# Miniprotein binders against a7ua95r516to809, part 166

Target 1, 294 residues: a7ua95r516to809
Amino acid sequence: ASLSLLSISDLVPDLQFIFFWMSNAIEILYFIQQKSPAYMQTIELMDDKAGSKESLLSATISANEEAMTILEEVIMYTFQQCVYYITKTLYVVLPGLLDCNPFGTEPSSEQCRRAAGVCVCAVCVMPEAVRRVVSVFQTTSDLLQQYQVHSEIQSQMFAYLFFFTNVSLFNQLIDKGPARGWFQRSRVLQIQASVKILLDWAKGAGHNHLAQKFFAKFCSTVTILASPPQQLSQMSWKALCAEHPSLKPVQLHRILTQYQLMAELGPLPIWQPSSEDEAYIYRTVDLLESFENH
Short names: E, the ipSAE of ESMFold2; O, the ipSAE of OpenDDE; V2, 0.75 times the mean of E and O plus 0.25 times the DockQ between their complexes.

## First folded at step 10 (miniprotein)

Design pn31
Amino acid sequence: SDPYLIEFAELLLEAVEKLIERLIKEHPDNEEVRKKAEELLKRAIELMTEALDIAREAEELAREGNPEEAEELRKRILELLIEALRLMAEALRLARE
ESMFold2 (binder alone), alone request of step 10: mean pLDDT 77; pTM 0.722

Design pn32
Amino acid sequence: SDPYLIEFAELLLEAVEKLIERLRKSGVPEEVIRKAEELLKRAIELMTEALDIAREAEELAREGNPEEAEELRKRILELLIEALRLMAEALRLARE
ESMFold2 (binder alone), alone request of step 10: mean pLDDT 81; pTM 0.764

Design pn33
Amino acid sequence: SDPYLIEFAELLLEAVEKLIERLKENPSPEAIELLKRAIELMTEALDIAREAEELAREGNPEEAEELRKRILELLIEALRLMAEALRLARE
ESMFold2 (binder alone), alone request of step 10: mean pLDDT 80; pTM 0.750

Design pn34
Amino acid sequence: SDPYLIEFAELLLEAVEKLIERLEKGDLSPEEARELLKRAIELMTEALDIAREAEELAREGNPEEAEELRKRILELLIEALRLMAEALRLARE
ESMFold2 (binder alone), alone request of step 10: mean pLDDT 76; pTM 0.684

Design pn35
Amino acid sequence: SDPYLIEFAELLLEAVEKLIERLPPSELLKRAIELMTEALDIAREAEELAREGNPEEAEELRKRILELLIEALRLMAEALRLARE
ESMFold2 (binder alone), alone request of step 10: mean pLDDT 78; pTM 0.722

Design pn36
Amino acid sequence: SDPYLIEFAELLLEAVEKLIERLDPELLKRAIELMTEALDIAREAEELAREGNPEEAEELRKRILELLIEALRLMAEALRLARE
ESMFold2 (binder alone), alone request of step 10: mean pLDDT 78; pTM 0.694

Design pn37
Amino acid sequence: SDPYLIEFAELLLEAVEKLIERLGDPELLKRAIELMTEALDIAREAKELHKRGDHEAAEELRKRILELLIEALRLMAEALRLARE
ESMFold2 (binder alone), alone request of step 10: mean pLDDT 79; pTM 0.743

Design pn38
Amino acid sequence: SDPYLIEFAELLLEAVEKLIERLGDPELLKRAIELMTEALDIARELEELAKKGDIEKAEELRKRILELLIEALRLMAEALRLARE
ESMFold2 (binder alone), alone request of step 10: mean pLDDT 78; pTM 0.729

Design pn39
Amino acid sequence: SDPYLIEFAELLLEAVEKLIERLGDPELLKRAIELMTEALDIAREAAKLAREGKYEEAEELRKRILELLIEALRLMAEALRLARE
ESMFold2 (binder alone), alone request of step 10: mean pLDDT 80; pTM 0.744

Design pn4
Amino acid sequence: SDPYLIEFAELLLEAVEKLIERLGDPELLKAAIELMTLALDIAREAEELAREGNPEEAEELRKRILELLIAALRLMAEALRLARE
ESMFold2 (binder alone), alone request of step 10: mean pLDDT 78; pTM 0.704

Design pn40
Amino acid sequence: SDPYLIEFAELLLEAVEKLIERLGDPELLKRAIELMTEALDIAREAAEKGDPEAEELRKRILELLIEALRLMAEALRLARE
ESMFold2 (binder alone), alone request of step 10: mean pLDDT 71; pTM 0.624

Design pn41
Amino acid sequence: SDPYLIEFAELLLEAVEKLIERLGDPELLKRAIELMTEALDIARELAKKGVDPEELRKRILELLIEALRLMAEALRLARE
ESMFold2 (binder alone), alone request of step 10: mean pLDDT 74; pTM 0.648

Design pn42
Amino acid sequence: SDPYLIEFAELLLEAVEKLIERLGDPELLKRAIELMTEALDIARELIEKGAPPEAEELRKRILELLIEALRLMAEALRLARE
ESMFold2 (binder alone), alone request of step 10: mean pLDDT 76; pTM 0.708

Design pn43
Amino acid sequence: SDPYLIEFAELLLEAVEKLIERLGDPELLKRAIELMTEALDIAREVIKNPDDPELEELRKRILELLIEALRLMAEALRLARE
ESMFold2 (binder alone), alone request of step 10: mean pLDDT 76; pTM 0.680

Design pn44
Amino acid sequence: SDPYLIEFAELLLEAVEKLIERLGDPELLKRAIELMTEALDIAREAIRTGDEELEELRKRILELLIEALRLMAEALRLARE
ESMFold2 (binder alone), alone request of step 10: mean pLDDT 72; pTM 0.646

Design pn45
Amino acid sequence: SDPYLIEFAELLLEAVEKLIERLGDPELLKRAIELMTEALDIAREAKRLGDEELEELRKRILELLIEALRLMAEALRLARE
ESMFold2 (binder alone), alone request of step 10: mean pLDDT 72; pTM 0.643

Design pn47
Amino acid sequence: SDPYLIEFAELLLEAVEKLIERLGDPELLKRAIELMTEALDIAREAEKLLKEGVDPEKVEELRKRILELLIEALRLMAEALRLARE
ESMFold2 (binder alone), alone request of step 10: mean pLDDT 77; pTM 0.721

Design pn48
Amino acid sequence: SDPYLIEFAELLLEAVEKLIERLGDPELLKRAIELMTEALDIAREARELAEKTGSEEAEELRKRILELLIEALRLMAEALRLARE
ESMFold2 (binder alone), alone request of step 10: mean pLDDT 71; pTM 0.614

Design pn49
Amino acid sequence: SDPYLIEFAELLLEAVEKLIERLGDPELLKRAIELMTEALDIAREAEELAREGNPEEAEELRKRILELLIEALRLMAEALRLAREAEKL
ESMFold2 (binder alone), alone request of step 10: mean pLDDT 78; pTM 0.705

Design pn5
Amino acid sequence: SDPYLIEFAELLLEAVEKLIERLGDPELLKRAIELMTAALDIARAAEELAREGNPEEAEELRKLILELLILALRLMAEALRLARE
ESMFold2 (binder alone), alone request of step 10: mean pLDDT 77; pTM 0.698

Design pn50
Amino acid sequence: SDPYLIEFAELLLEAVEKLIERLGDPELLKRAIELMTEALDIAREAEELAREGNPEEAEELRKRILELLIEALRLMAEALRLIEE
ESMFold2 (binder alone), alone request of step 10: mean pLDDT 76; pTM 0.680

Design pn51
Amino acid sequence: SDPYLIEFAELLLEAVEKLIERLGDPELLKRAIELMTEALDIAREAEELAREGNPEEAEELRKRILELLIEALRLMAEALRLAKELEKE
ESMFold2 (binder alone), alone request of step 10: mean pLDDT 76; pTM 0.691

Design pn52
Amino acid sequence: SEEEIERAKEYLIEFAELLLEAVEKLIERLGDPELLKRAIELMTEALDIAREAEELAREGNPEEAEELRKRILELLIEALRLMAEALRLARE
ESMFold2 (binder alone), alone request of step 10: mean pLDDT 75; pTM 0.671

Design pn53
Amino acid sequence: DPEELLKLAEYLIEFAELLLEAVEKLIERLGDPELLKRAIELMTEALDIAREAEELAREGNPEEAEELRKRILELLIEALRLMAEALRLARE
ESMFold2 (binder alone), alone request of step 10: mean pLDDT 75; pTM 0.673

Design pn54 (at its last look DockQ between E and O 0.04; V2 from the best seeds 0.00; counts 0 for: pae E 6.8 > 1.5, pTM O .706 < .8, placed apart)
Fold by ESMFold2, look of step 11:
Structure pn54 (fold): chain B 294 residues (1-294), chain A 92 residues (1-92)
Amino acid sequence: as target 1 above (294 residues)
Amino acid sequence: SPEEIAKKAEYLIEFAELLLEAVEKLIERLGDPELLKRAIELMTEALDIARELEELAREGNPEELEELRKRILELLIEALRLMAEALRLARE
């Protein structure tokens, strides 16, 4: 299929403009938050003999509240615009992670070529599909640092980007996996390795906690699918739910069904849902995740 | 880092210019009340100081340059307060 945006580099000028707006609005908000207690203290010390202190105090509280509202709206608008542009790029590049083979990547450096069969340079073995996704995350991180965006906003940005990545990969795997052969064990191991590269990037960038939280559903899915049959067939439905709390009953049921098909296992009584989950395994409306429920 | 200070001054200039455009749109909506005239004066002063900060970024004393930056932000905050007050009065 044709790709709408080839790389995030095409969006950098627009993102620079949006980050500029966001950074300035955040800086002004920061000053208002720091000045508010001291400003109120100064007003209380004003000469009330002129009869203007109470009027000025009331106007200051109202004006401060309105200024905060305007700034919060600007910050939210610019944040949403950044998310919009960045996720359009991610949407185009994320499906490639499910088709790539990180184990078969050819070495690109002389040292890697000479060591054929064992890669000694992780950067040289990163498949193009993974590099495209890492490039989006890295460019976003670089822009946030360049414009000195407040760390809390940087964390919220990556929380949403990881959430979006998780939903996109999970939905693609569940929806298209049977037709694309993504449930085959060799493919699952390749997918697991590719996602590990993304998790390593997040850890190195200081976002490990966010990645662990927001990739949980997709990672749980891949972990189950990668498990050896002898090991997985010994785990009950209740044990699997406890090990993978991010998965809804309908999702776990679908994953186990695909696992049975690919491992050529017959129905397993130990995988019968608990009584509390039994009603929910057929709720197909709950199978795919929404991009809007962050 | 003088280059960092110059870059922030450039950002503040663009932000102040866009805020002036926003005030002009408010004048179209609310007329030309005295609060919005005062907000324009404060934003214009902030813009002038931001241009001075950009020019002095490489040569100035870091403490003096930081005081100019704080002054710019104080002016912009007060201008936003005046804009909010004008909107509040219009709702009455």
Scores: ipSAE 0.015, ipTM 0.333, lowest interface PAE 6.8, mean pLDDT 75
Fold by OpenDDE base, look of step 11:
Structure pn54 (fold): chain B 294 residues (1-294), chain A 92 residues (1-92)
Amino acid sequence: as target 1 above (294 residues)
Amino acid sequence: SPEEIAKKAEYLIEFAELLLEAVEKLIERLGDPELLKRAIELMTEALDIARELEELAREGNPEELEELRKRILELLIEALRLMAEALRLARE
């Protein structure tokens, strides 16, 4: 019940504090790393009062190493907390992406309605369900930039969030898709258009490579399902495996089987798995993606 | 939920303890203990309030719990500002 009411806007104050902590810890760590060699040299240049120099140097090294270790733990902890809160909001809004009709006239965001004009910005023209997902990523991006978080940490954050999004969307599509009618061509085209809007945002935000990498499995699934029966029925199992290397044999087999049922196609020998893959197509444990594999 | 608030309090405690340890080590390194000492005082206060929050989370006044949470976060932020200022002064 409480999770359904959680918006990214409600978490912004908490996220701001966590990002502030993370940024400051990174800055402190960087300062220690940069200044430690100079401090050690300064100690080494001091007059050798009997044994005091070596003890001071040893104490300084030990203190720096311990401080760096603690700061790394703080950075890791704050990173995990950010991911935890952001993924909770994604969990709430991602199902809406699969049910979204991006070709419908949905009303503009409340924020843009308050502006005395029709905002034609890329976010305002987005369907509400897509805008909610993009808002989570945009808020994350804005916070990372606001607090000047190191670029590597930003990349890791988006890598994980895209991974999580891909796993969530893929698993929902595979598990619930047949029952929800998401395998119908018209619905698949809606999903494809919604995902394209998200990918276009990621491209505009400078995360094109990460988005392409981490959404590959979901995009491959949607691409197969969006394919006309006349085109897909001419593709062999081997060709499909080669074109969609992100899909496991069991996943591809499940997608093709559900496609066949939905399109009322008879058995297609050309989609028969290779002898090498035949043992793997029955591994149902590998059908859904794990959140732990990242 | 009270359980979520209690868990948040636990995370704040863990974070404050990590920061406290980091600051204690930084005192030895930066040599100006005044700002860092104040940071320690603020983090210690935050820890005390976080423990109180964890206890009160079971008794269920959401407004009071949110106020305590906010106060903990404000104290930790101010402690980090003092740490940043100590670093700035050490650069100079």
Scores: ipSAE 0.018, ipTM 0.411, lowest interface PAE 5.2, mean pLDDT 83
ESMFold2 (binder alone), alone request of step 10: mean pLDDT 81; pTM 0.775
ESMFold2 (binder alone), look of step 11: mean pLDDT 81; pTM 0.781

Design pn55
Amino acid sequence: MSDPYLIEFAELLLEAVEKLIERLGDPELLKRAIELMTEALDIAREAEELAREGNPEEAEELRKRILELLIEALRLMAEALRLARE
ESMFold2 (binder alone), alone request of step 10: mean pLDDT 76; pTM 0.680

Design pn56
Amino acid sequence: GSLDPYLIEFAELLLEAVEKLIERLGDPELLKRAIELMTEALDIAREAEELAREGNPEEAEELRKRILELLIEALRLMAEALRLARE
ESMFold2 (binder alone), alone request of step 10: mean pLDDT 78; pTM 0.733

Design pn57
Amino acid sequence: SDPYLIEFAELLKLAVEKLILRLGDPELLKRAIELMTEALDIAREAEELAREGNPEEAEELRKRILELLIEALRLMAEALRLARE
ESMFold2 (binder alone), alone request of step 10: mean pLDDT 79; pTM 0.719

Design pn58
Amino acid sequence: SDPYLIEFAELILEAVEKMLERMGDPELLKRAIELMTEALDIAREAEELAREGNPEEAEELRKRILELLIEALRLMAEALRLARE
ESMFold2 (binder alone), alone request of step 10: mean pLDDT 77; pTM 0.684

Design pn59
Amino acid sequence: SDPYLIEFAELLLEAVEKLIERLGDPEAIKRAVELMTEAIDIAREAEELAREGNPEEAEELRKRILELLIEALRLMAEALRLARE
ESMFold2 (binder alone), alone request of step 10: mean pLDDT 75; pTM 0.654

Design pn6
Amino acid sequence: SDPYLIEFAELLLEAVEKLIERLGDPELLKLAIELMTEALDIAREAEELAREGNPEEAEELRKRILELLIKALRLMAAALRLARE
ESMFold2 (binder alone), alone request of step 10: mean pLDDT 77; pTM 0.699

Design pn60
Amino acid sequence: SDPYLIEFAELLLEAVEKLIKRLGDPELLERAIKLMKEALEIAREAEELAREGNPEEAEELRKRILELLIEALRLMAEALRLARE
ESMFold2 (binder alone), alone request of step 10: mean pLDDT 77; pTM 0.714

Design pn62
Amino acid sequence: SDPYLIEFAELLLEAVEKLIERLKGDEELLKRAIELMTEALDIAREAEELAREGNPEEAEELRKRILELLIEALRLMAEALRLARE
ESMFold2 (binder alone), alone request of step 10: mean pLDDT 76; pTM 0.685

Design pn63
Amino acid sequence: SDPYLIEFAELLLEAVEKLIERLEGDPELLKRAIELMTEALDIAREAEELAREGNPEEAEELRKRILELLIEALRLMAELLRLAREAEK
ESMFold2 (binder alone), alone request of step 10: mean pLDDT 71; pTM 0.592

Design pn64
Amino acid sequence: SDPYLIEFAELLLEAVLKLIERLEGDPELLKRAIELMTAALDIAREAEELAREGNPEEAEELRKRILELLIAALRLMAEALRLARE
ESMFold2 (binder alone), alone request of step 10: mean pLDDT 77; pTM 0.715

Design pn65
Amino acid sequence: SDPYLIEFAELLLEAVEKLIERLGDPELLEEAIELMTKALDIARKAEELAREGDPEKAEELRKRILELLIEALRLMAEALRLARE
ESMFold2 (binder alone), alone request of step 10: mean pLDDT 74; pTM 0.667

Design pn66
Amino acid sequence: SDPYLIEFAELLLEAVEKLIERLGDPELLEEAIELMTKALDIARELEELAREGDPEELEELRKRILELLIEALRLMAEALRLAREAEK
ESMFold2 (binder alone), alone request of step 10: mean pLDDT 71; pTM 0.619

Design pn67
Amino acid sequence: SDPYLIEFAELLLEAVLKLIERLGDPELLKRAAELMTKAADIARELEELAREGNPEEIEELRKRILELLIEALRLMAEALRLARE
ESMFold2 (binder alone), alone request of step 10: mean pLDDT 75; pTM 0.667

Design pn68
Amino acid sequence: DPELLERAKYLIEFAELLLEAVEKLIERLGDPELLKRAIELMTKALDIARELEELAREGNPEELEELRKRILELLIEALRLMAEALRLARE
ESMFold2 (binder alone), alone request of step 10: mean pLDDT 73; pTM 0.643

Design pn7
Amino acid sequence: SDPYLIEFAELLLEAVLKLIERLGDPELLKRAIELMTEALDIAREAEELAREGNPEEAEELRKRILELLIEALRLMAEALRLARE
ESMFold2 (binder alone), alone request of step 10: mean pLDDT 78; pTM 0.720

Design pn70
Amino acid sequence: SDPYLIEFAELLLEAVEKLIERLQKIADETGNTEMAKQAEELLKRAIELMTEALDIAREAEELAREGNPEEAEELRKRILELLIEALRLMAEALRLAREAEKLKE
ESMFold2 (binder alone), alone request of step 10: mean pLDDT 78; pTM 0.735

Design pn71
Amino acid sequence: SDPYLIEFAELLLEAVEKLIERLKQLAKDHNNEEIAKKADELLKRAIELMTEALDIAREAEELAREGNPEEAEELRKRILELLIEALRLMAEALRLAREAEKLKE
ESMFold2 (binder alone), alone request of step 10: mean pLDDT 75; pTM 0.694

Design pn72
Amino acid sequence: SDPYLIEFAELLLEAVEKLIERLIKEHPDNEEVRKKAEELLKRAIELMTEALDIAREAEELAREGNPEEAEELRKRILELLIEALRLMAEALRLAREAEKL
ESMFold2 (binder alone), alone request of step 10: mean pLDDT 76; pTM 0.702

Design pn73
Amino acid sequence: SDPYLIEFAELLLEAVEKLIERLRKSGVPEEVIRKAEELLKRAIELMTEALDIAREAEELAREGNPEEAEELRKRILELLIEALRLMAEALRLAREAEKL
ESMFold2 (binder alone), alone request of step 10: mean pLDDT 80; pTM 0.756

Design pn74
Amino acid sequence: SDPYLIEFAELLLEAVEKLIERLQKIADETGNTEMAKQAEELLKRAIELMTKALDIARELEELAREGNPEELEELRKRILELLIEALRLMAEALRLARE
ESMFold2 (binder alone), alone request of step 10: mean pLDDT 77; pTM 0.726

Design pn75
Amino acid sequence: SDPYLIEFAELLLEAVEKLIERLRKSGVPEEVIRKAEELLKRAIELMTEALDIAREAKRLGDEELEELRKRILELLIEALRLMAEALRLARE
ESMFold2 (binder alone), alone request of step 10: mean pLDDT 74; pTM 0.655

Design pn76
Amino acid sequence: SDPYLIEFAELLLEAVEKLIERLIKEHPDNEEVRKKAEELLKRAIELMTEALDIAREAIRTGDEELEELRKRILELLIEALRLMAEALRLARE
ESMFold2 (binder alone), alone request of step 10: mean pLDDT 70; pTM 0.627

Design pn8
Amino acid sequence: SDPYLIEFAELLLEAVIKLIERLGDPELIKRAIELMTEALDIAREAEELAREGNPEEAEELRKRILELLIEALRLMAEALRLARE
ESMFold2 (binder alone), alone request of step 10: mean pLDDT 73; pTM 0.605

Design pn9
Amino acid sequence: SDPYLIEFALLLLEAVAKLIERLGDPELLKRALELMTEALDIAREAEELAREGNPEEAEELRKRILELLIEALRLMAEALRLARE
ESMFold2 (binder alone), alone request of step 10: mean pLDDT 76; pTM 0.681

Design yd1 (at its last look DockQ between E and O 0.87; V2 from the best seeds 0.81)
Fold by OpenDDE base, look of step 10:
Structure yd1 (fold): chain B 294 residues (1-294), chain A 85 residues (1-85)
Amino acid sequence: as target 1 above (294 residues)
Amino acid sequence: DTSEELRKRILKLIIEALRLMAEALRLAREGNPEEAEELLKRAAELMTEAADIARELGDPYLIEFAELLLEAVEKLIERLERRLS
């Protein structure tokens, strides 16, 4: 099946299976972690019949360590499998977010239309392209909650998914943005509004800190591009670096260069990189983000 | 068998069951769900034996551990069967 046809809904049965395994493994691991220390103490308090106690204690320690190792491997494997499937679905739907016009009268989702009234829920009023992205995250959240997955694992999952999303959107915007017209002010404002809807969802879902952290690079890029020429032309290179610390010098330089071209601005001496950053602006290898740095 | 040897036996059964569960997951993901189910059934047998021995010994920790694993394995079998249907 073409990757283009894979929806998150199609993967739900497989994801449910994986999350079920993960949840069971976590429960068993938690049991060992919580109960094994007290059990070992109980063994230590047993009457010492000629070395039998030490042998049992050693066997118990070894068994607990091996059990925990097996369970940790299962948890890690299931986590990786979940991430693999979810990121595949994100890869398909994320490009639509950059082309989305959130100010258009897009018809409400068919799913909520079947209820006799216009559903005014936050998801139903979302543009279709944004809703598709949110649906992936919401489905993930619902599954994690359904299987009562530990909060730390949930946080790690969303951290990675937001990281992946940021890298994907940033790289697409930097690489294809000029050619696609995404650097045009009207398009930038659309992208900004779409991202805001996504961030508002993340905030409502309790992931505000993670979203702010992992979307920082993409948000900084969009913020710069959305800035009026009159305002941005008054900001020095140093000020922009300080305000947008998530951007590497080469990235900021690329953004400003494309902005200058789009806005038909003449050379702006105020945007010239510092002598310290001048060597770094030519590091084209650092222009795009890597998926490997997580 | 001394009570100590029985406890060690229960621990060995638990470890073997966990190994079977881990292998069953791999098999199920590789497209061999029937073989995965057989490993889980074997794990359930091991945990039933472990729980019985633990109950006879009156060891609360080993009872709870064996029963927890048995329940997990049974749930996994049920979920796998639903996927195959």
Scores: ipSAE 0.808, ipTM 0.953, lowest interface PAE 0.5, mean pLDDT 91
Fold by ESMFold2, look of step 10:
Structure yd1 (fold): chain B 294 residues (1-294), chain A 85 residues (1-85)
Amino acid sequence: as target 1 above (294 residues)
Amino acid sequence: DTSEELRKRILKLIIEALRLMAEALRLAREGNPEEAEELLKRAAELMTEAADIARELGDPYLIEFAELLLEAVEKLIERLERRLS
C-alpha cells in the first residue's frame, strides 16, 4: 500500500529506483538501435547454405522489433510512474504560490538566516512557497541527470510538469480566486512576482522554451489582472485576444469580468466581444483546463 | 545445432528475459517485490545461458546484448534486495 507523500525528499529513494529501471531500459534500447543494423549486414555476408541466412535475418528482425516494443513500454511505464509521484508532490505545494507574499524580507533557510547580509543564494532569497515548488523541479532535474536519462525524455518530462503546473495554477485561480481574494490587485502583483521567480528558474535550467509554451495561459491571466486600469480599459476585446492568444473567449471574458469588478469600473461591460466570439463567452465547459492530454 | 540455430536460441532467451524484467517491474511497483525478485533471478539464469552460448559462437553482437542485459538484471536484483532488507 502506497501512502500519499507531501515532500519530494521523501520520494527520492522510490524515484531513484524507478529512474534506475528507466535508464537500464534506455541503454538496452540504444544498444539495439545503434548495433543492430551492422549486425544484420554481418548476417547478409554469412554463407547461404541451406537457407540459414534468410531464416536468421528474419528471426533477428522479429526479435529486435519485440525487444524494442518491450523496452519502450518499460520506459513509458517508468515515465508515467515518475510523473505520477512528482505531480502528486507538485499538487500539494502549488497552491502556496497563490497565497504567498514574495516581497517579504526574511531568508527561507537556517543557513541564510544566520548569514544575513553575506548570502545571496537564489534559494535563500526565494519565498518559502516558491522554494518548495523549485525544489521539486530541481530534484527532478538532478535525478534525470544523475541517471543519464536521454535529453528527449527529460524534455518530455518537464513539458508535462510545466503543463501540470499551468493547469493547476490556472484552474485554482479561476475557480477559487473570488472566494480567496486572489483577484485583488495587491494579491495579483504578489502572484506575478512569485511566478516570475519560477520562470527565471526554468530559464536558468535550460527549459525556457517549454516554460514559455506551457505557462502561457496562466501568465497571460496574471498579466491582464496586473495591468493598470487606465491602460487595460482602453484596450479593445480584439486587441486583448491578439495580445493573449492562449486564452479562450470564455476564459478571457471571465478574467475581464473579475478585473472590472475589482477595479470598480462600473457595471456596464467595458470589453465587447467580437461577433465571432460572442457564441463562446458563456461556454462554461471550456472555462477550466483538463489535466489529461487530448 | 547449427550456429544459426544457436543464434536464434540466444534471441529467444533474450526476449523471454526482457518479458520477465518488464513483469518484475510491474510486480515490484504493485507491492509484490518477492515475486519480482523471483522473475529477475529467472531472467538472470536465461541471460547466463545466452551469454555462454554467444561466447562459444564468438558472436560479438549477441555477446554484448546478453552481457548488457545480464548486468542490468543483476543490478536490478541488488537494488530490489536492498529495498526488501
Scores: ipSAE 0.770, ipTM 0.950, lowest interface PAE 0.5, mean pLDDT 85
ESMFold2 (binder alone), look of step 10: mean pLDDT 85; pTM 0.826

